# VH-VL binders against q9uuj3r425to622: the designs that were tried, part 29

Target 1, 198 residues: q9uuj3r425to622
Amino acid sequence: SSLTEDNLIVSLVPKILAYLLDAYSYERDEEVLSCVWTTEVPLKDAFDLKSVLRKTDNVESVLNACVEKYTLSSITCSLRLCLLEFPDSLIRSSFYDYFKAIYTTYTDFEDLDHRLYSIKKCLLHLHSTPLHILEEIIRHLSAYAISIRMKDGQIRHLAKIISPCVLRPPDDLNIIPVEDTHPTLLVIDLINEFENLF
Below, E stands for the ipSAE of ESMFold2; O stands for the ipSAE of OpenDDE; V2 stands for 0.75 times the mean of E and O plus 0.25 times the DockQ between their complexes.

## First folded at step 16 (VH-VL; framework fv_acimtamig)

Design z3 (at its last look DockQ between E and O 0.77; V2 from the best seeds 0.80)
Fold by OpenDDE, look of step 18:
Structure z3 (fold): chain C 198 residues (1-198), chain A 123 residues (1-123), chain B 106 residues (1-106)
Amino acid sequence: as target 1 above (198 residues)
Amino acid sequence: QVQLVQSGAEVKKPGESLKVSCKASGYTFTEYYMHWVRQAPGQGLEWMGIINPSGGLKSYAQKFQGRVTMTRDTSTSTVYMELSSLRSEDTAVYYCARDLEDYSRSGPYFDYWGQGTLVTVSS
Amino acid sequence: SYVLTQPSSVSVAPGQTATISCGGHNIGSYSVHWYQQRPGQSPVLVIYRDSNRPSGIPERFSGSNSGNTATLTISGTQAMDEADYYCQVWDYRYVVFGGGTKLTVL
């Protein structure tokens, strides 16, 4: 059951991301394009879409058919919900205190090398499936950030939204973003330094 | 007035690294993306990569991935481009170019360019 | 990867109109920018967003973009307009340049 679920997510995530890439090329509204990942949507819509996506073998066709009903933000939210269904965050919650320590100690820009080293070390200890999904998500977000030339504040906001999928505390059962800034800082580094980390 | 002043010409050997600097003045340095573009002798313009205002986010052309590093120093308003494992084909004039503060979907265009830095790679 | 195609060279007599094309698949959906580069000099932006002129660029420079072709037009071409011209687009997260066109004023 767990294997089947993992396989589903492994196949679903790249397809959704690919669809989003295509959608970006056709979106002419700058405001929409700039906040595809950060715009709040009704959770019901996101859950409904997630349910449909999980039942189909043709993600692109479903998304195309639902384009009138769902926004791009609904799609990204649905993706996040799918990721949150994992028993743990992509980076295991056991690393939560590890990264808390890292980002408490190495807070300056000049400390980037130390942070990157610590991140790389952690990534080497991840299982293949979570690592692959993490890589795909961060790759997409890094590219997206560049595509719209995000400002630092936008990157931080994006990182805050995606951070629960990347790193959660061990006892976190909420789908709401964690107030703790350490996971957000980690995701910022992942996005900014994708090419150095993966 | 906006000025981008680059470091001087360099001669390198194959296998070495180059590092070109671009000092910006006349505008708010921390508000604009910066690009690097090179041009081999008698050839066209070739985009190398982009770096955001803070220097944290960067993206490189696929051709240069693994060999190029772009950095920024906000204290000196300077952008750097380092290219390692140099080859003869890396002989070119390297330009920094400012990305206009326009976050439109239309994408970046370059309103100001550095004077260029000639780097010659020869044995 | 996205590719922009320009003619290698265009020749025009003084006072005549020069036209430089930039071809790309569905390039009309992109925003095309143009640069002028004189020998031994840095490129200079002459057209941005298909048809807009930066301050200081003569009115004889104009641009258009539709379908599969963007066009830079120089009316009343002068000797000083002899240069290389490059079109450029933003393909998601990559800057793409055309191969460049050498404009010769006869």
Scores: ipSAE 0.878, ipTM 0.939, lowest interface PAE 0.6, mean pLDDT 93
Fold by ESMFold2, look of step 16:
Structure z3 (fold): chain C 198 residues (1-198), chain A 123 residues (1-123), chain B 106 residues (1-106)
Amino acid sequence: as target 1 above (198 residues)
Amino acid sequence: QVQLVQSGAEVKKPGESLKVSCKASGYTFTEYYMHWVRQAPGQGLEWMGIINPSGGLKSYAQKFQGRVTMTRDTSTSTVYMELSSLRSEDTAVYYCARDLEDYSRSGPYFDYWGQGTLVTVSS
Amino acid sequence: SYVLTQPSSVSVAPGQTATISCGGHNIGSYSVHWYQQRPGQSPVLVIYRDSNRPSGIPERFSGSNSGNTATLTISGTQAMDEADYYCQVWDYRYVVFGGGTKLTVL
């Protein structure tokens, strides 16, 4: 059932994130490290890895084999594909227009406190499972961004790539219209303000 | 010339909050991460956290999570550190220090430091 | 969390070589930075990335890092070198300082 698949993905997310955290310390190529989450990979490779991860009882062994055949970017892409299998985005799509209004009205740095208040209200209304996954993902991305002292442009790029997992429209096509920047802006605030939000 | 000028010394009572400012000049404020480091009397240096003054990305040392807040104001080139629920153990000189941004595993090292702000917490 | 260990004090006669150690598990895989702090003053960077001197730091300051020990070396030690010295690394997302070493020139 969908509940059974959700529980499997819930157990996978922390294991994949722990593996990535450890793997960052061994990556000698600093350019590769800087774009682990943003490098495009062949979609087939990411889907193949996701399929194996769903069926294994030993995530670490599968991921170790990925270093020999795939890249860390294949692992991050597979994780994003797993998150897209949820029936809804981590922040329920019913909040899509709520945040569109927030990020249309409160656009300046003086408005940050209003945006953070709105985010905190939303987090209080999330069910425990998507809230836990969101917190773990944003914790990881915030730490990763700090570890390489990301510039703002890099954070925007990362946020854009993650945003369909976090907040997408109710039509559930996994597509955010090009004119809608608020999911990316929301993820930027989540990453930058993790310490104050969670 | 790069300068980091901090706010003046403060005397606080337990349970109050402190807020130290660090005004940067002589460089492009938004291009360098800033750190806060404190030093209790007769003790060593203790790192408190890091902030990117451009977008506000921040991370705190575990010891201070829940009590520390780091903010910035790009219009005044100023970084702030606020520490709440003060205890006598928080008596220290508080420094801001500029990070030399680097992708390498050499990580940050601090080429410029503020003059320090003495905060005394006593009953 | 990652720990850096320094001796609490080192004493040296004027003109002799002072050696200040910074111990850490596999510290040779980190870049080690060193700061000098004179009484009542802010820290000053004296060595960065194990062995490099910032401009204005005398050539008598040098550094090395291998295995489990990084070392700050001051040759021809002068009375003005009397200060506290701290080693520092970046461990993923944390800055870690050593406990500090008081250098005394007698």
Scores: ipSAE 0.774, ipTM 0.887, lowest interface PAE 0.8, mean pLDDT 89
ESMFold2 (binder alone), look of step 16: mean pLDDT 93; pTM 0.952
OpenDDE, look of step 16: ipSAE 0.836; ipTM 0.915
ESMFold2, look of step 18: ipSAE 0.753; ipTM 0.881
ESMFold2 (binder alone), look of step 18: mean pLDDT 93; pTM 0.951

Design z4 (at its last look DockQ between E and O 0.79; V2 from the best seeds 0.80)
Fold by ESMFold2, look of step 16:
Structure z4 (fold): chain C 198 residues (1-198), chain A 123 residues (1-123), chain B 106 residues (1-106)
Amino acid sequence: as target 1 above (198 residues)
Amino acid sequence: QVQLVQSGAEVKKPGESLKVSCKASGYTFTEYYMHWVRQAPGQGLEWMGIINPSGGLKSYAQKFQGRVTMTRDTSTSTVYMELSSLRSEDTAVYYCARDLEDYDRSGPYFDYWGQGTLVTVSS
Amino acid sequence: SYVLTQPSSVSVAPGQTATISCGGHNIGEYSVHWYQQRPGQSPVLVIYRDSNRPSGIPERFSGSNSGNTATLTISGTQAMDEADYYCQVWDYRYVVFGGGTKLTVL
């Protein structure tokens, strides 16, 4: 199945993001809040939560009723697992080498406008459902990063964690590079420049 | 020793753009987010947006979405705010204000402000 | 959009106590900051995180915040305290200012 065919995932993403937005205001532990998207959780907990969320028609009620069981990091991890189940990333994997070329050529701050133009062209070629999900996730992450005034290193860590959801290589690539950083660099630009890209 | 020095007053016509600069000195420019706030004559303070001068992470007040652009130049320790499609109601004093060095759950508060830049938009 | 409300003006006799309110839904769950602005000048921080004074701010300035109201209090009000006063919070990713209160010292 694809993102356009999984109506549960399409409806689930905005509801989970809305829950997280509200839940941030209740989290008093600054260390926990700063790592909501990056804290490693037991994969079993994230898979179990994902299974429950896919069975419900009321995401808020499930999460509210199980406050003790569902840490915020389990919720973000479960969302990422939902997106990783699809064979393609939010930005179609056919763009993988396109962005590899962009981020090996235009590496400096002064090249930002070239990178942004390339991103804007890519966004015009996305189907509406992946584009909407991408926009909502990046909107949320950009706002979240602003809300705690993240330092650049924190933004890079966040971008690294989310990057497999955003841009992955095609399944039939003959060689998978060991240290491809361009998906992370792309997500950094998406977060930092959300106001200019969407 | 901390100083935020803004560009001088401007007179603009409707439909033009304004661009105000804010040059920082006396501290590590890239360690502090910067905000822009404006004040129309006889009116209150109105927040316009925030920028991280290090990586460029930025967010704008909804009222200014599509009209405001915030940029920076780390080599000159300067942030910029550009507002396009000016109207007479954009007549205001524009301020830059420095955020805290580190995240504080209390949110930002502004202990250092620029001197303000009066921009007059007249037909 | 979170909204902060302030009275447009407050008048006080010299030596008396002035109180300036800042109303907001559950504002007691926010940290409230206060600024003084004299005509033609940039704002000056006078209270941060509800009740703390920056260095150089007289002890006659104090603040409180609970429920739906934050309050700036100036005891022993002097002519030099005549200014506009603004409250401010951070609402997730937005700075919100109150509308401002003109303090007149008669």
Scores: ipSAE 0.811, ipTM 0.908, lowest interface PAE 0.7, mean pLDDT 89
Fold by OpenDDE, look of step 16:
Structure z4 (fold): chain C 198 residues (1-198), chain A 123 residues (1-123), chain B 106 residues (1-106)
Amino acid sequence: as target 1 above (198 residues)
Amino acid sequence: QVQLVQSGAEVKKPGESLKVSCKASGYTFTEYYMHWVRQAPGQGLEWMGIINPSGGLKSYAQKFQGRVTMTRDTSTSTVYMELSSLRSEDTAVYYCARDLEDYDRSGPYFDYWGQGTLVTVSS
Amino acid sequence: SYVLTQPSSVSVAPGQTATISCGGHNIGEYSVHWYQQRPGQSPVLVIYRDSNRPSGIPERFSGSNSGNTATLTISGTQAMDEADYYCQVWDYRYVVFGGGTKLTVL
């Protein structure tokens, strides 16, 4: 059942992202559009939507039918919840300390090449499924960031929100210590340097 | 007064790389996106790509993906565009253009342009 | 990819009204911007967000956008208005230019 659920999520993620992409084109409220990923939503709504999405073969139809009930932020939150249900983060938690060391050592702009090398090396060790999902998520976020011309602070905020899906600590997959910022920094690099990494 | 001053004209051979600079002044450099646009002789404007204020986030036109690299140096308020594997068809005037901050879905439009940099690619 | 279509050339007599069209599928849903480029010069923004004029642009320049066509209108066209004009939109993450229109003042 877990394998089946995982397979469903794997197929679900690209469809949700495609729907969001389309939704962006129709959203006329700039404030809403700029906060689609960062706006807080009731967890109940996100969980309800997640439940519905996981039970359907037609994600687009479900989302279209739920437009009146669920906000775009509810959709993004539901997606994050789906990703958090994986047994591990997209980048395995075994790399948590690896990246901690990298982002402790290479903190300057001039060190970007070293960070990118380290990220690429890690990506080569990922399984095809998590790698594919990661690529799709980062591609989407990178494009989205450009589309609304995000400022650095907004990118950081976005990265902070998505980072638990990307890299979790090994001792607690659901909680990232506030003092540990390297997952967020990693996601920032992933978003910024998408074309160089994937 | 906002000014975008680009590097001088260049002559290149096929296979080489060009790197054009755009030095910005008269505004807060770290607050604006920058674009690159080129124009072949007698042709229209062709968008090449966009780079965010920090220089980390970029998006390139599909035509130039894999060949173009945009960077920026905050310390010198300079944006760079590098194009590799040059061809004769890359002969053009290259412009940097400032993206006016419009948080409106109106998307970017360019209120200030550099003077242009002619790059000639010939054998 | 999104495509903007402009006539290659438009000719007007001095004092007459010049109209330059920019066609695109549902272009009315976009914000269209217009640039003027005189020979040997950099482009200059003349209209932004369909119908707004930047400071320094004469009032004879106006813009509209509806349906599948955006229009740049130059009333009382002058010799100095002879230039290439480009429409431009933002398609999610890409800038799209029209092919440009050469305006000749006869």
Scores: ipSAE 0.802, ipTM 0.903, lowest interface PAE 0.7, mean pLDDT 92
ESMFold2 (binder alone), look of step 16: mean pLDDT 93; pTM 0.952

Design z5 (at its last look DockQ between E and O 0.74; V2 from the best seeds 0.78)
Fold by OpenDDE, look of step 16:
Structure z5 (fold): chain C 198 residues (1-198), chain A 123 residues (1-123), chain B 106 residues (1-106)
Amino acid sequence: as target 1 above (198 residues)
Amino acid sequence: QVQLVQSGAEVKKPGESLKVSCKASGYTFTEYYMHWVRQAPGQGLEWMGIINPSGGLKSYAQKFQGRVTMTRDTSTSTVYMELSSLRSEDTAVYYCARDQEDYDRSGPYFDYWGQGTLVTVSS
Amino acid sequence: SYVLTQPSSVSVAPGQTATISCGGHNIGSYSVHWYQQRPGQSPVLVIYRDSNRPSGIPERFSGSNSGNTATLTISGTQAMDEADYYCQVWDYRYVVFGGGTKLTVL
């Protein structure tokens, strides 16, 4: 059952992302478009949508039917919730301290190559499924960031929002200490350097 | 006054790399995206790519993917475009162009351009 | 990839109205920008967001965009208006230029 659920999510993620891309093209409200991933939504809505999405074989049809009921932010939040239901983060929590060390050591712009090397090394150790999902998410976010020409602060905010899905601490899969910023920094590098990493 | 000043003309051989610089002044450098556009002799404008204010986020035209690298130096307010594995077809005037700060879905338009850098690739 | 189509050339007599078209599928849903490029010079923005004129651009320059065609109009065309004109859009994450139109003032 768990394996089946995981498989469903694996197929679900790209479809949701594809839907979002299409939705972006039709969204005329700039404010809405700029904060699709960062706007807070009622958790109930996100959970409800998640439940519906996980039970359907036709994600696009469901999303199209739900356009009147759910915002784009509800969709992105539902996606994040799906990812958070995995037994581990996309990048295994065993790498949490690894990246903590990397981002405490290599903090300068000139250190980018060292960080990228470390990230690539990590990616080589990921299973195909989480790696694929990670790639799709980061590809989407990178493209989205460019499409609306995000500033650095917006990218950081986006990274902060998605980081729990990407890298969790080993002792608590859902809570990242406020003082630990390396997951966010990692996601920033992933977004910024997508073409170099994947 | 906003100014984009590019590096001088270059002559290159096939297989070599070019690196053009664009020094920006007269505005807050760290707030604007920058684009590179080239124009072959007698041809139209061809978009090469975009780089964000921090220099981390880039998007390249598919035609140049794998050969082009855009970077920027905040300390010197300079943007760089490097193109490798040069061919005769890469002979062109290369322009940097500032992306107007507008978050509208209408996308970027270029309100300021560099003077252009002629790069000639010949054997 | 998204494609913008322009006529290769347009000719007008001095004082007449020049019209340059930019065709694209559902281009009316995009924001179209126009650039003027005189020989040996860098491009200059003449219209942004379909119909807006930057400071310093003469009022004789105007733009419209609807359906599948965007149009740059130059009323009372002058000799100095002889140049290449390019339309441009943003296709999600890519800049797309038209092929350019050479405007000749006869």
Scores: ipSAE 0.817, ipTM 0.907, lowest interface PAE 0.6, mean pLDDT 92
Fold by ESMFold2, look of step 16:
Structure z5 (fold): chain C 198 residues (1-198), chain A 123 residues (1-123), chain B 106 residues (1-106)
Amino acid sequence: as target 1 above (198 residues)
Amino acid sequence: QVQLVQSGAEVKKPGESLKVSCKASGYTFTEYYMHWVRQAPGQGLEWMGIINPSGGLKSYAQKFQGRVTMTRDTSTSTVYMELSSLRSEDTAVYYCARDQEDYDRSGPYFDYWGQGTLVTVSS
Amino acid sequence: SYVLTQPSSVSVAPGQTATISCGGHNIGSYSVHWYQQRPGQSPVLVIYRDSNRPSGIPERFSGSNSGNTATLTISGTQAMDEADYYCQVWDYRYVVFGGGTKLTVL
């Protein structure tokens, strides 16, 4: 089923993001805090947590009970797995080549206005549910990056990790893998320019 | 010698926009976040927002969201703050302030400030 | 959002100790920074991370932070210390300033 029809994802995303926001204030290790979204976790642990989260009405109590077993990175990984299970990305895959052309043509920071215009046009064409989820995730990531004053390399790494949730290639049109960086570059612009895009 | 030199005083009418510049010298411009802070006559300091001049990551105080835009030009080592739809209550001295390089959970403190730019918004 | 409260003014005789408070709920869990602003001038950092002095700030400036109160202390006050003083914290992604305290040296 599509993201526009999944009421569970609509309710889970804000609750997980709110939990993370509160939890950031308790993490005293800067290195751990800076890698919450990028640290690899055992895939089984992330799937197990995702399964429990999809079955509960009380997300906060489940996450509190899992603190000793699962890290904050397990929680962020579980969220990403929820989004990856849908056949399409938050920005519909039909925009994949649109953005590939944009990020091939407007490659420098001098071209930012052109890229922002292209992003705004795309956002007008998203259904309300994936648009809302995209906005909430990017709002969270932008605030998180500001809160620890991330360097650009850290933002690029974060963007790379989240990019498959945001923009994926069409399945039947791109059978042969292509090494594309434009989904990462798009997420970098979304994070850096959140205030101007939403 | 670290210096933050701001553009000169301005007089504006309500409904217009202001754009203040802050030219940095004496350090590596892209290694430090920059903040904007304003101060209305006889009032305290009011934070407006933050920008990373390297990649452009930015965040605005909620009061100014929708009216403020922060940009930078790395070729001139300059940050800009633009405030639109001006009102008389926007009359203030506008400061740029440099965030310290040592980022941690203690958050920013401002070791260098620009000289301030007085903007008067009158009838 | 998070609020910092300062007295609007403090008066002290020359040579005496001035104490400027900055109140906030659980402010002891924050790092508090202090600025001096003389009339017509830009603010100047005088204390950072609760109690550290930048180079060039006299030893008579000190700071502390615990519980719900951070304090800037100026011992042996001088006429040149007459200024407005602001406390400041970082609350997640927002800078918060106190309302400012005018220190008068009589």
Scores: ipSAE 0.781, ipTM 0.889, lowest interface PAE 0.8, mean pLDDT 88
ESMFold2 (binder alone), look of step 16: mean pLDDT 93; pTM 0.953

Design z6 (at its last look DockQ between E and O 0.78; V2 from the best seeds 0.71)
Fold by ESMFold2, look of step 16:
Structure z6 (fold): chain C 198 residues (1-198), chain A 123 residues (1-123), chain B 106 residues (1-106)
Amino acid sequence: as target 1 above (198 residues)
Amino acid sequence: QVQLVQSGAEVKKPGESLKVSCKASGYTFTEYYMHWVRQAPGQGLEWMGIINPSGGLKSYAQKFQGRVTMTRDTSTSTVYMELSSLRSEDTAVYYCARDLEDYDRSGPYFDYWGQGTLVTVSS
Amino acid sequence: SYVLTQPSSVSVAPGQTATISCGGHNIGYYSVHWYQQRPGQSPVLVIYRDSNRPSGIPERFSGSNSGNTATLTISGTQAMDEADYYCQVWDYRYVVFGGGTKLTVL
């Protein structure tokens, strides 16, 4: 494989997720732990860390050396920035309106099976690389949410923060229109139903 | 008063599925995660999985992956555990147990258990 | 997966102190909970967060946790304390029970 940005992201994501998993065990402040993925960080810190992570052969060494300088939330923010640099979201942007229709038609708890069927169909059509990254991220987030028994509002906030990485319109601004809640609702279903979807 | 009332005992044949219900009362059903634990005759306690009855976030013990499904119905304050492809080793008492209201680094621990549901798998 | 190890049985004379161990790698970094179970009954929480007693549990029940061993201690053991005892932790996203210890009071 080449030194393309896609190959770098494929190797980097699992290493960052493994580091975070280990780091959760050391975080004694419950409030800090519950907001690792959602706390705002200085944007420069996240970009600086991202640039170092893209150049390294040893992610753990870099993260260990930088953790006292950067918070865990800087690490999660850097990961999200790496994913936003993908030419497309993990679920291809051509599915954006497909899921918009699904989440405007099947809005209720009783409709979950219909939404899950639609998600499973979509997953079968993803290329192996974005599918693998999506599965690893959702596996991590589902386990993380279970580990602290997240309330639904916390899951919704987490899903909103990660949703531009998962499904965004083909716009070049990485901005989900404020009226469009379906990317967040999709990520909520991915997290809640990981056991059934992957 | 908090109560967890489970469905009655069942006799099943190998290859069938079981589905145990656990009806909660005396508290706000959607504010507490629920767990399932089983115990084969003469054996220890074995955790099966966890579900958030509010949004449905769920996680299963690896031993039961692919055979267990946990669901809930908020209108009846009931959680369900379904175990498929039954074998004689699935003969056990199945318990539901309530988690804590809020995240606690030390928990869960279970002060409230259902009465247990004996499921016998035999031909 | 994380494993908790308990002795299969412990015997004690009435009035003596019973100790039931729960072994695990670095278990001192976990919070350990203990359950009593009599035949045909649901488990009953007797110790939570290493050393706390729920309301209604006799003062003779106590617990400790350090290093690689958590311990349930029953002082002044009575015939009614004869039961199975389980330790339990939460390991990231899994509940882990020990294998159980049969306490016999002879």
Scores: ipSAE 0.812, ipTM 0.904, lowest interface PAE 0.7, mean pLDDT 89
Fold by OpenDDE, look of step 16:
Structure z6 (fold): chain C 198 residues (1-198), chain A 123 residues (1-123), chain B 106 residues (1-106)
Amino acid sequence: as target 1 above (198 residues)
Amino acid sequence: QVQLVQSGAEVKKPGESLKVSCKASGYTFTEYYMHWVRQAPGQGLEWMGIINPSGGLKSYAQKFQGRVTMTRDTSTSTVYMELSSLRSEDTAVYYCARDLEDYDRSGPYFDYWGQGTLVTVSS
Amino acid sequence: SYVLTQPSSVSVAPGQTATISCGGHNIGYYSVHWYQQRPGQSPVLVIYRDSNRPSGIPERFSGSNSGNTATLTISGTQAMDEADYYCQVWDYRYVVFGGGTKLTVL
């Protein structure tokens, strides 16, 4: 059942992202568009939507049918919940300390090349499925950030929101220590340097 | 007064790299996205890419992916565009253009342009 | 990729109205911007967001966008209006330019 669920999520993520891309094109409210990923939604709504999405063979049809009931933010939240259902983060938790060391050592702008090298090295060790999902998510977020002309603070906020899906600590997959910011920093680099990394 | 001043004309050989600079003045440099657009002789405008105010976030046209690198230096209010593995077809005038912040679905449009930098690629 | 189509050239007599079209699939859902480029010069924004004129652009310049066609209209065309004109949109991740239209004032 877990394998089947994982397969479903793997197929679901790209479809949701594709739907969001389309939705962005039609959203005329700037405020709504600017906070699609950062707006808090009732968890119940996100969980309900997730449940429906996981049971359907036609994600687009479901999302279209639910457009009156669910906001774009509920969709993004549901997506994050789907990603959190994986047994591990997209980047394996075994790399948690690896990146902690990297972002402790290479903190300056001039150190970007070192960070990118380290990230690339890590990406080479990921399985095809999580790597593909990571690439699709980061591609989407990078494009979204550019489309709404995000500032650094907004990117940081976005990165913070998505980081639990990307890199979790090894001993507690559900809790990221507040003092540990390297997952967020990693996602910032992933978003900013998408074209250099993938 | 907003000004975008680009580096001078260059002559390059195939296989080499070009790097054009665009120095901005007259506005808050760290608040605006910057674009690069080129124009081959007798041809139309071709978009190359966009870079955000911090210089971290970039997006390139697919045609130039893998060959183009955009950077910016806040301390000097300068944006750079580097294009590698030059070909004769890369002969063009290269423009930097400021992205006017319109958060409305209107997308980017360019209210100020650099004077252009002619780069000639010839054997 | 999204494509914008412009006529290669348009000719008008002085004082007449020039119309330059920019075609694109459902272009009416986009905001279309227009640039003027005189020979040897950088492009200049003449219309933004379909129908708005930047400061300094003459009132004879107007724009519209509906359906599959955006239009730049120059009323009372003058010799100084002879230039290349480009339409432009934003397709989520990419800037797209039309091929450009050479406006000749006869």
Scores: ipSAE 0.566, ipTM 0.844, lowest interface PAE 1.0, mean pLDDT 91
ESMFold2 (binder alone), look of step 16: mean pLDDT 93; pTM 0.954

